# Miniprotein binders against a7ua95r516to809, part 222

Target 1, 294 residues: a7ua95r516to809
Amino acid sequence: ASLSLLSISDLVPDLQFIFFWMSNAIEILYFIQQKSPAYMQTIELMDDKAGSKESLLSATISANEEAMTILEEVIMYTFQQCVYYITKTLYVVLPGLLDCNPFGTEPSSEQCRRAAGVCVCAVCVMPEAVRRVVSVFQTTSDLLQQYQVHSEIQSQMFAYLFFFTNVSLFNQLIDKGPARGWFQRSRVLQIQASVKILLDWAKGAGHNHLAQKFFAKFCSTVTILASPPQQLSQMSWKALCAEHPSLKPVQLHRILTQYQLMAELGPLPIWQPSSEDEAYIYRTVDLLESFENH
Below, E stands for the ipSAE of ESMFold2; O stands for the ipSAE of OpenDDE; V2 stands for 0.75 times the mean of E and O plus 0.25 times the DockQ between their complexes.

## First folded at step 14 (miniprotein)

Design jf13 (at its last look DockQ between E and O 0.87; V2 from the best seeds 0.78)
Fold by OpenDDE base, look of step 14:
Structure jf13 (fold): chain B 294 residues (1-294), chain A 86 residues (1-86)
Amino acid sequence: as target 1 above (294 residues)
Amino acid sequence: SDEAERIAIDARRMIEEAQRLAEQGDHEEAIRLLLEAVEIAARSGDPYLLVKVAITSIVLALQTGDEDVIRRAEEVLRRAKELMRS
């Protein structure tokens, strides 16, 4: 199937398979961790027949270490496979979020109308482009819950998925935004509304802190771009750096430069980078976010 | 007991042979041995043998493309988990 047609629903069987084995591997790992101390203690309390106790203890320790190592490898492998499949689906649907008009009368999802009549659930009232993104996250959440995956692993998975989403959206906005008109105030307000729906979903799903942390760069960018020229032109470079600490100097400089062009503002001396930041604003390698840092 | 130790040795040998067979690509014979080994491991009273059976079944399921082997690996895993909780 062409990557363009790949839906999260198409990946559900593969994800179910991986989540099943991942969840079981985690369960067995916790079993070892919880039972091993008690079992070792029982060996230690056994009558010391000459050398047999120490040999048994050593063999048990070695077997536990081997078992834990294999389980950790399985967990890591299955986690990576899940992330790989989910991020592929996100890669396909995320661009639609930037082009979405959430204020338009898009018809409610045909799928909910067919099954239950007028569904007024939060997902059914979402714009289609937002709903597709939320569907990926919701399906992931549902599968993690279905297989009772440990909460720490769930948090790590959502942290990575939010990281990936932020990097993808940020890079697309910075790179393609000027050419696609995404820096126009009307479009920025649409993007802001769409991201708010996603963040509201994340809050409802219990991932508010992670979403705020990992979407910080994209949200900061959208906030700056959504700001009225009259307001933003009163903010100094230092004030903007302080208000948006998630943005690197080169990123902030790029955003402000593009904002100036779109708003037809002349050069603003108050947006001039500090002498300390001046060396960093030309580091174009730091302009786009990397996927490798996570 | 001497009998429990003999059973444990036999179970360990069967699990190790199943691992070897799985590594060689003989997944069908590997899973057959694991189905036998899980019951023997339970008789040994050694919970770590059950863990080893469970781990081997997980690894085998992730390595094989055979749906029947996967299904049987799930059965081995389920049985091992049942016995671990007993």
Scores: ipSAE 0.743, ipTM 0.926, lowest interface PAE 0.6, mean pLDDT 90
Fold by ESMFold2, look of step 14:
Structure jf13 (fold): chain B 294 residues (1-294), chain A 86 residues (1-86)
Amino acid sequence: as target 1 above (294 residues)
Amino acid sequence: SDEAERIAIDARRMIEEAQRLAEQGDHEEAIRLLLEAVEIAARSGDPYLLVKVAITSIVLALQTGDEDVIRRAEEVLRRAKELMRS
């Protein structure tokens, strides 16, 4: 497929252009915010010359408001363009996280292969699918730093990227997981290990809070699927809802029901929704997450 | 002071004309005016004229697609930022 040819490195020139102009717009916006009060005060301390002070102050306020409005629009536009390019590559590479085996037969890194005879370290070996996702995040982080983008905007960028990542992985797992065998214990443990590598990257990059917040739904799903089915069968619906508040009733119910079937515990429903949740488990429009719904 | 006010009026007129030209698609003439206006705006004593030059160059660079106009917009922006720090 033509999408398989798209990588973050191919988009770097476009991203460099957009980051350059976005970072400059941000810089000017913060310059105005910092300097405007002092300049206004200087005008107010001037001697009034035939009403010139009032007119100058009014014009300066108007100029400030106009500049702020245009800069905010530019920043929003350029931010959206950056996320467009970056999420385009994420969309292509994220499904591979669900299919990869981080425990593989042999190390993928040459250095890790050479050290295997002296020291065995599976955590040092990054599968290609995980490496592709980390490469997108790392390249984004490097560009944001290169162009000195304000830290608040960097955080907002990663908040969106982690949100997008969670939606993509969660939707694939829920929609295709049972048929693809992704609910099997060995596969879930592989998925869990792959996501841990990604979470470790986020922690090392200073985005741990954002990753914990925005991956919660996907991580809850994997946690359920990694739990022994006998243990889950002994928990009430209410207890499971309390343990996994990030999952909507329809989502939790679907995960539990499909896991029950895959674990061969029979077709009879084990978990009965509470009365307040019963209507919600049938809202199939809420099963998959929207890329526009945080 | 009266000379600074005259300079500010001239700079403002040049910047507004550059904005009109950019809106009409004449990006080459717009950036030519901005390159001239950045130095005049600095002499005006009005810091918001330098801000207006900087914003106009950013918007122009994002609209144009012409590599020469983009290069000159980078030059105008760099110079405007230098003058804003003085």
Scores: ipSAE 0.754, ipTM 0.933, lowest interface PAE 0.6, mean pLDDT 84
ESMFold2 (binder alone), look of step 14: mean pLDDT 85; pTM 0.832

Design jf14 (at its last fold request DockQ between E and O 0.88; V2 from the best seeds 0.79)
Fold by ESMFold2, fold request of step 15:
Structure jf14 (fold): chain B 294 residues (1-294), chain A 88 residues (1-88)
Amino acid sequence: as target 1 above (294 residues)
Amino acid sequence: SDEAERMALDARRMIEEAQRLAEQGDHEEAIRLLLEAVEEAARSGDPYLLVKVAITAIVLALQTGDEDVIRRAEEVLRRAKELMYELE
């Protein structure tokens, strides 16, 4: 079976296995952290003045630290395995967002089309490409809830998934955008609308703050590209950097270069990099984002 | 008591042997010993031996690939958790 054809549904049994054991490891870790002080106090109150109490306390402290270390390693390993499987499916479906036309897209069926103004079926009115991405996020959310994974681990998982989504979309846009016509204004507006659907899902799922934080680079890129030429040409390089701090100088320079080409706008003195940034606008090693942390 | 300390020592030996067998690849014998160890650890009255049993079962389930070993590791974990919370 080709991994490029895997849907999130095909991976559910593997994810269920990993979430089951991860959730139990988290539960045991919580037990140790919450119950250890009370158990240590019980040992302290034992009637044993011959010195056995001090040896038992020392052994218990050592066993607790060893247990917590192993559990933290298990949780990290299982978390990384979940992320690996989920991002493999996400990597396959994300490029479709850049080709998608959410405007004028018909509902998926006649029944959804007729009910669109009355029904709250957001998935039925969603473009297919966006629906595939939302399905990955929704399935992940459902599994995390099914296995009662601790809320902080759920947040960490979605933080990474949103980070991965941001890097993937940004890199695809920068790499393939010129050849695919993705910098054309009509296409940028379509991409902006598709991303809004994802952000609306994240807000409804309780992840608005994570989405705002981790989509910042891609959203800044689309915001700049969607700006009317009369508005954008009034903004200096310094002002653009201040408004979009998530963009590196080489990234902002590339985005403005593509904007100039598509808007048929000649070089603008106001977009000249600051002297501090001029050394960095040609650092092509910094152009694409890494899927690694920072 | 001295009997509880002896039971704790015996349970610890069983857990350590199960961990050694798991490292050697003998997952069926490792999980069989863990099933015995969970009850001995409970009789010792030491909830942290039950924690050690639970952790060993989790690690084994993630390593083995054998469906029967995984199913028995799930039973060991369920039993260890039940007993851990009873000792509270």
Scores: ipSAE 0.750, ipTM 0.932, lowest interface PAE 0.6, mean pLDDT 84
Fold by OpenDDE base, look of step 14:
Structure jf14 (fold): chain B 294 residues (1-294), chain A 88 residues (1-88)
Amino acid sequence: as target 1 above (294 residues)
Amino acid sequence: SDEAERMALDARRMIEEAQRLAEQGDHEEAIRLLLEAVEEAARSGDPYLLVKVAITAIVLALQTGDEDVIRRAEEVLRRAKELMYELE
């Protein structure tokens, strides 16, 4: 019931709590990792009173290993909790991205929280559906920066969130796209423009490489669907495979089949899968992306 | 010094008891002991005891639903961190 009402702003207090403890756990782990070698060396330089040094060293090593293990568990736990809450909000807002018309004059109803007046910042001029998605990512970025979370953990967080977003959008487009008219050229161009805004934000936020990597499949799908029939009908199956290596043969075949139906094209021999790929185009289990592969 | 070793032993015992109490669900008594343990650990001059206090405070804060315990765990953590960086 209540999932439709959950905004990222409602989760900020919970996320702040988790990020605080996660950041501190990472800091303490880093302290141990940096200081342990010097401390062990100090013990090694102590006067060896009858085997007490070796026992102290062994006890110190064991205590540090235990401490690191507990901290790693805390970091993993808190990371998973953050991902759970953030992806829950993404799940709610992502469908709106596919229905978004970025070329429409939808009044930006939400005032930028940073400005007392009409804000013309890049986020405020975004279509509402895009802004909601970007708001989740921006809030996540702001919290990670606020709590000075280690850059590697930040990268892992965004990698997963982009992965999740790509899987969600791709699966929705493939599964529901034909029925919802998302394969229509005009709608595809809207989707392409909306995704471009998101990618431009990711670039501005310093996550360009991650965004390009993890959105590759969805972007490839949208690029194919946005292609004019005259252009796409001249591309062979092998050429399309080469240009869109992120797509599995079954996925490419589905996209082309749906494109053909939408564009009222007859069977195109040039799009016939290679003999090598022919067995794979019928693997319907590989059609949709799994969330478990990350 | 013999006094530093005694303080280290006392701090260790207090941390272990706090962990045991936390596992039993007695978070209030656990955090009380940690507040004492952080000062004993500091007096011992052992930064790794302070690390143990900090870890115990983090774990306790994540396990408890009590806002007062959480606040006191933040205090323990802050104090432990301050002292850890002073000893090095």
Scores: ipSAE 0.779, ipTM 0.938, lowest interface PAE 0.6, mean pLDDT 90
ESMFold2, look of step 14: ipSAE 0.724; ipTM 0.925
ESMFold2 (binder alone), look of step 14: mean pLDDT 84; pTM 0.825
ESMFold2, fold request of step 15: ipSAE 0.714, 0.734; ipTM 0.919, 0.929
ESMFold2 (binder alone), fold request of step 15: mean pLDDT 85, 85, 86; pTM 0.838, 0.829, 0.841
OpenDDE base, fold request of step 15: ipSAE 0.768, 0.767, 0.768; ipTM 0.936, 0.935, 0.936

Design jf15 (at its last look DockQ between E and O 0.89; V2 from the best seeds 0.77)
Fold by OpenDDE base, look of step 14:
Structure jf15 (fold): chain B 294 residues (1-294), chain A 86 residues (1-86)
Amino acid sequence: as target 1 above (294 residues)
Amino acid sequence: SDEAERMAIDARRIIEEAQRLAEQGDHEEAIRLLVEAVEIAARSGDPYLLVKVAITAIVLALQTGDEDVIRRAEEVLRRAKELMRS
């Protein structure tokens, strides 16, 4: 199937398979961690028949270490496979978020209309492009809950998915935004509204802190671009750096330069980088975010 | 008991053979051995043997493309977990 047609629903069977084994591996790992100390104590309390106790203890420790190692490898492998499949789906749907007009009258989801008539749930009233992104996250959440995956693993999964989403959206906005008109105020406001819907979902799903942390860079970019020229032109480089610490100097400089061009503002001395930052604004290698740093 | 120790030794041997066979790609024979091993492991009273059976079933299920082997591995896992909780 062409990557363009890949939906999260198509991956559900594969994800269910992986989540099943991941969850069971985690459960067994937890069992070992909880039972091993008591079992070792039981061995230690046994009558020492001619060194048999020490040999049994040593063998038990070694078996435990081996089991833990294999389980950790299985958990890591299955986690990576889940992330791989989910991020492939995100890769397909995320570009639609930047082009979405959430203020338009888009018809309610055909899926909810078919099943229950007029559904007024928060997901059904979402723009289609936003709903597709939310559907990926919701399906992931539902599967994690279905298989009772440990909360720490759930948090790590969402941390990575939000990281990936932020990097993808940020890089697309910085790289393609000027050419696609995404830096125009009207478009920025649409993007801001769409991202707010996603963040509201994340808040409702219990991932507010993670969402705020990992979307900070994209949100900062959108906030700057959404700012009225009259307001933003009064903010110094230092003030903008302080308000948007998630942005590197090169990123902030690029955003402001593109904003200036879009708003037809003359050169603004107030936006001139500090002497300290001046060396960093030319580091184009740091302009786009990397997927490898997480 | 001497019988429990004999069962533990036998279970360990069978599990190790199942692991070897699984690594060689003989998933069908590996799963047959695991089905036997889970019951022997239970009779041994050694919970770590049940863990080893469960781990082997997980690894086998992730390595095989055979749906029947996967189904049987799930059953072995379920049985091992049931016995681990007893």
Scores: ipSAE 0.729, ipTM 0.922, lowest interface PAE 0.6, mean pLDDT 90
Fold by ESMFold2, look of step 14:
Structure jf15 (fold): chain B 294 residues (1-294), chain A 86 residues (1-86)
Amino acid sequence: as target 1 above (294 residues)
Amino acid sequence: SDEAERMAIDARRIIEEAQRLAEQGDHEEAIRLLVEAVEIAARSGDPYLLVKVAITAIVLALQTGDEDVIRRAEEVLRRAKELMRS
């Protein structure tokens, strides 16, 4: 599709423009918030000229509210535009994480891949699929810092990007995993290793708390699937729910079903849902996550 | 003072005219008026008039496709921010 031709580097000029104006809107918003009390105090210290002080104070409050409203709308609009451009790029590169083998000698560049039959390149440790995702996050981080975007807005940006990443990877795994062989044990271990590289980037970038919070559903899924059969078969439904609260009953049930097929296990009585959860394990409307709900 | 009150009235009028012109698509005239309004708003003593100039420049830059208007909006914003810090 035409989207598959769009890289993050092609979007940098548009993102630079949007970040410039967003960062300035944020700066003015904080100026108003910091200066409003002092200006109100100067009005309060004025001589009251037949009630003119109350009128001026009321007009000043109204002007403050109007300015803040417009600035918040501008910030929201520009934030949404940045997110739109960045997530279009992420959507294209994220599925590659599920096909990636981080343990192999597979080359991380086009040049190294052409020589893969006789691989002598040991310095390309990060798989190309992981590198493409990290490039989107790193470019975003660099732009936010370049334009001195307030740290709270940077955190909100990465919170959404990690939420989007989690939803995209989870939905792809659940929806396409059986056909793509992603539930095979060797494949799951490869996926787990690839995701760890991404999480290590997030920790090094100062976003560990956000990544742990917003990546929990996908990480829980991979943790369950990577568990040895001898270990997982001893965990009850109740224990699994307690260890993985991010997973809805229908999601956990689907994951365990795929695990049983992969491990060639018969029915396991301890995986029977609790009576409370039994009504919900077939709610297919809750199986896939919404990109709009976080 | 009476001078500051007069400047506040004048600045508000000019800014509101710029906003109306921007909504009508006359971005060149809108930015010309904002350039005029910046110094008047500063001398009014009302910090919210400088804020209104800055906001109007930001909105205009995000709505226009005209590179010259964008460049002038950047200059207006830079100047408004300088004057707000004083």
Scores: ipSAE 0.744, ipTM 0.933, lowest interface PAE 0.6, mean pLDDT 85
ESMFold2 (binder alone), look of step 14: mean pLDDT 87; pTM 0.861

Design jf16 (at its last look DockQ between E and O 0.93; V2 from the best seeds 0.75)
Fold by ESMFold2, look of step 14:
Structure jf16 (fold): chain B 294 residues (1-294), chain A 86 residues (1-86)
Amino acid sequence: as target 1 above (294 residues)
Amino acid sequence: SDEAERIALDARRMIEEAQRLAEQGNHEEVIRLLLEAVEEAAYSGDPYLLVKVAITAIVLALQTGDEDVIRRAEEVLRRAKELMRS
């Protein structure tokens, strides 16, 4: 219901706090992992003072497991808090991607031309709505690097952020697209161009594999909607399912229905679902994606 | 080695008391005790005593809302990390 309109810049102090303590917990975990074998070996080389060696080994194993458990819980907790703050800001800025016009926007084209002869950055070239989303991703990346967060944790964070982005964009397109005119061909091409800019950012940032994996459903949707009618009308239901395995039957059916309305096409025999899929095209409970990771 | 073992027992006692005080919400006393314990933990030669000091400071900083406690927890952590490297 009610949303906070805080930008990512307003949350940077909270994120800096959380990343600082997360990074320190990771550093202490690393220290244990490096010191444990050497310390255990030192204990095993002790003289045979009656029973004290075995008691010390047992206590050391217990201390190691206790420390590892607490540190892993701290890292998980701080990770979840970072994701919570970042996705709150992402949720606010993502809808703008569906409304923006990346072609011929006045501020980007004139400002870039007036800056001719000076360094023109990618942010200056991209639409404002895309810039806001990229800013969330870039700020997150900068903070992770500033606090030297382990690369595996960085990958896990961007995996979730891209998952969240895909769910948010897909659900809004499917749910609000008819009323907002987002299925019109010119709008779909604009949306496709805006998503391409995000994918290019992810590739340049070293997250191309994650973005391609987690944006697949939204990208498939936009690819279908952007297809020329002459090309798409030659693709059977079976071929479309094979080309776009990320789409559930109810989702593909809804996308094709919206395409027919936009292109003023009547029903096409080759788009009739297979008998197997016909049972699933009316499962409206499966239409929208869940934000839960299962 | 007997002196180091005695110092380790004393450091462990202080760390356990700090952890009990943290559960009671007495965070300023936790910090004072950890600052004393960190030096003895380093002298003991047991790396897990330094780790316990660092963990206690980290958990305290994440649980408190008090900027002064957070700043002092960072001081404890900084000292523990410095001693881990030496």
Scores: ipSAE 0.747, ipTM 0.929, lowest interface PAE 0.6, mean pLDDT 84
Fold by OpenDDE base, look of step 14:
Structure jf16 (fold): chain B 294 residues (1-294), chain A 86 residues (1-86)
Amino acid sequence: as target 1 above (294 residues)
Amino acid sequence: SDEAERIALDARRMIEEAQRLAEQGNHEEVIRLLLEAVEEAAYSGDPYLLVKVAITAIVLALQTGDEDVIRRAEEVLRRAKELMRS
């Protein structure tokens, strides 16, 4: 019950706290990395009058290693906490993306309506379900920038969030899609349009490469399902494998089987898996993506 | 200099005591010691002493639920960072 009401805005204070300490820990880590060589050189240049130089150097190395270890632990801990809170929010809003009709005249967000001016920004014209997902990513981006988190950590965070989003959407589509009618052509086109809006946002935010990489599986699935029957029925199993390398044989086989049922095409020999793939199409354990493989 | 070494030793002792007291939950005394130690650390010329102060403040803030302690830890951290940039 309580999770359904959780918005990213409700988590902002907690996230601000975590991002503050994460950013500072990273800053201190870089400081020690930059200053350590110069400081060690200073020690090395000292007159070795009393054998104190080696002892001081050893103590300095030990202090550096200890400090680095603690800082890395803090960074890892705070990173994990951020991901935990953000993914909880994504978990709540992502199902709405699959049910979204982006071609409908949904009213602009309440926030933009209250602003006396018609905001024509890309976010304001988004369908509400898409806007909610984008809002999670945008809020995350804004916080990372606000606290000047190092670009590498930002990239790692978005990589994980895109991974999580892809796994969640893919698994929901494969598992619940047939029952919810998401494999119907009209619904697939809606999903495709919604995902395109999200990808366009990611491109605008500077995360195009990460988005293309981590959404590949979901995008491939949607692309296949959006293909006209006349076109897809002419593509062999090998051609589809080559065009959609992100899909495992068991996944591709499931998608094609469901497509066949939806389109009433009957059995298509051209979609028969190769002898090499035949053993893999029955690995149902590999059908759904795991969240642990990141 | 002999004076810088004495100051470094004093700062180190204060930080070590602060870490010990943090484990005991005496956060007020930890903050007091860190505020004194951060200034001495700057005079010592040892960058690792400033780092130790900063780390101690970070760890303290992450372990406490007390808003006043967190705020004061932020102050210690801010001061340590200012001195790191000098």
Scores: ipSAE 0.643, ipTM 0.886, lowest interface PAE 0.7, mean pLDDT 90
ESMFold2 (binder alone), look of step 14: mean pLDDT 84; pTM 0.802

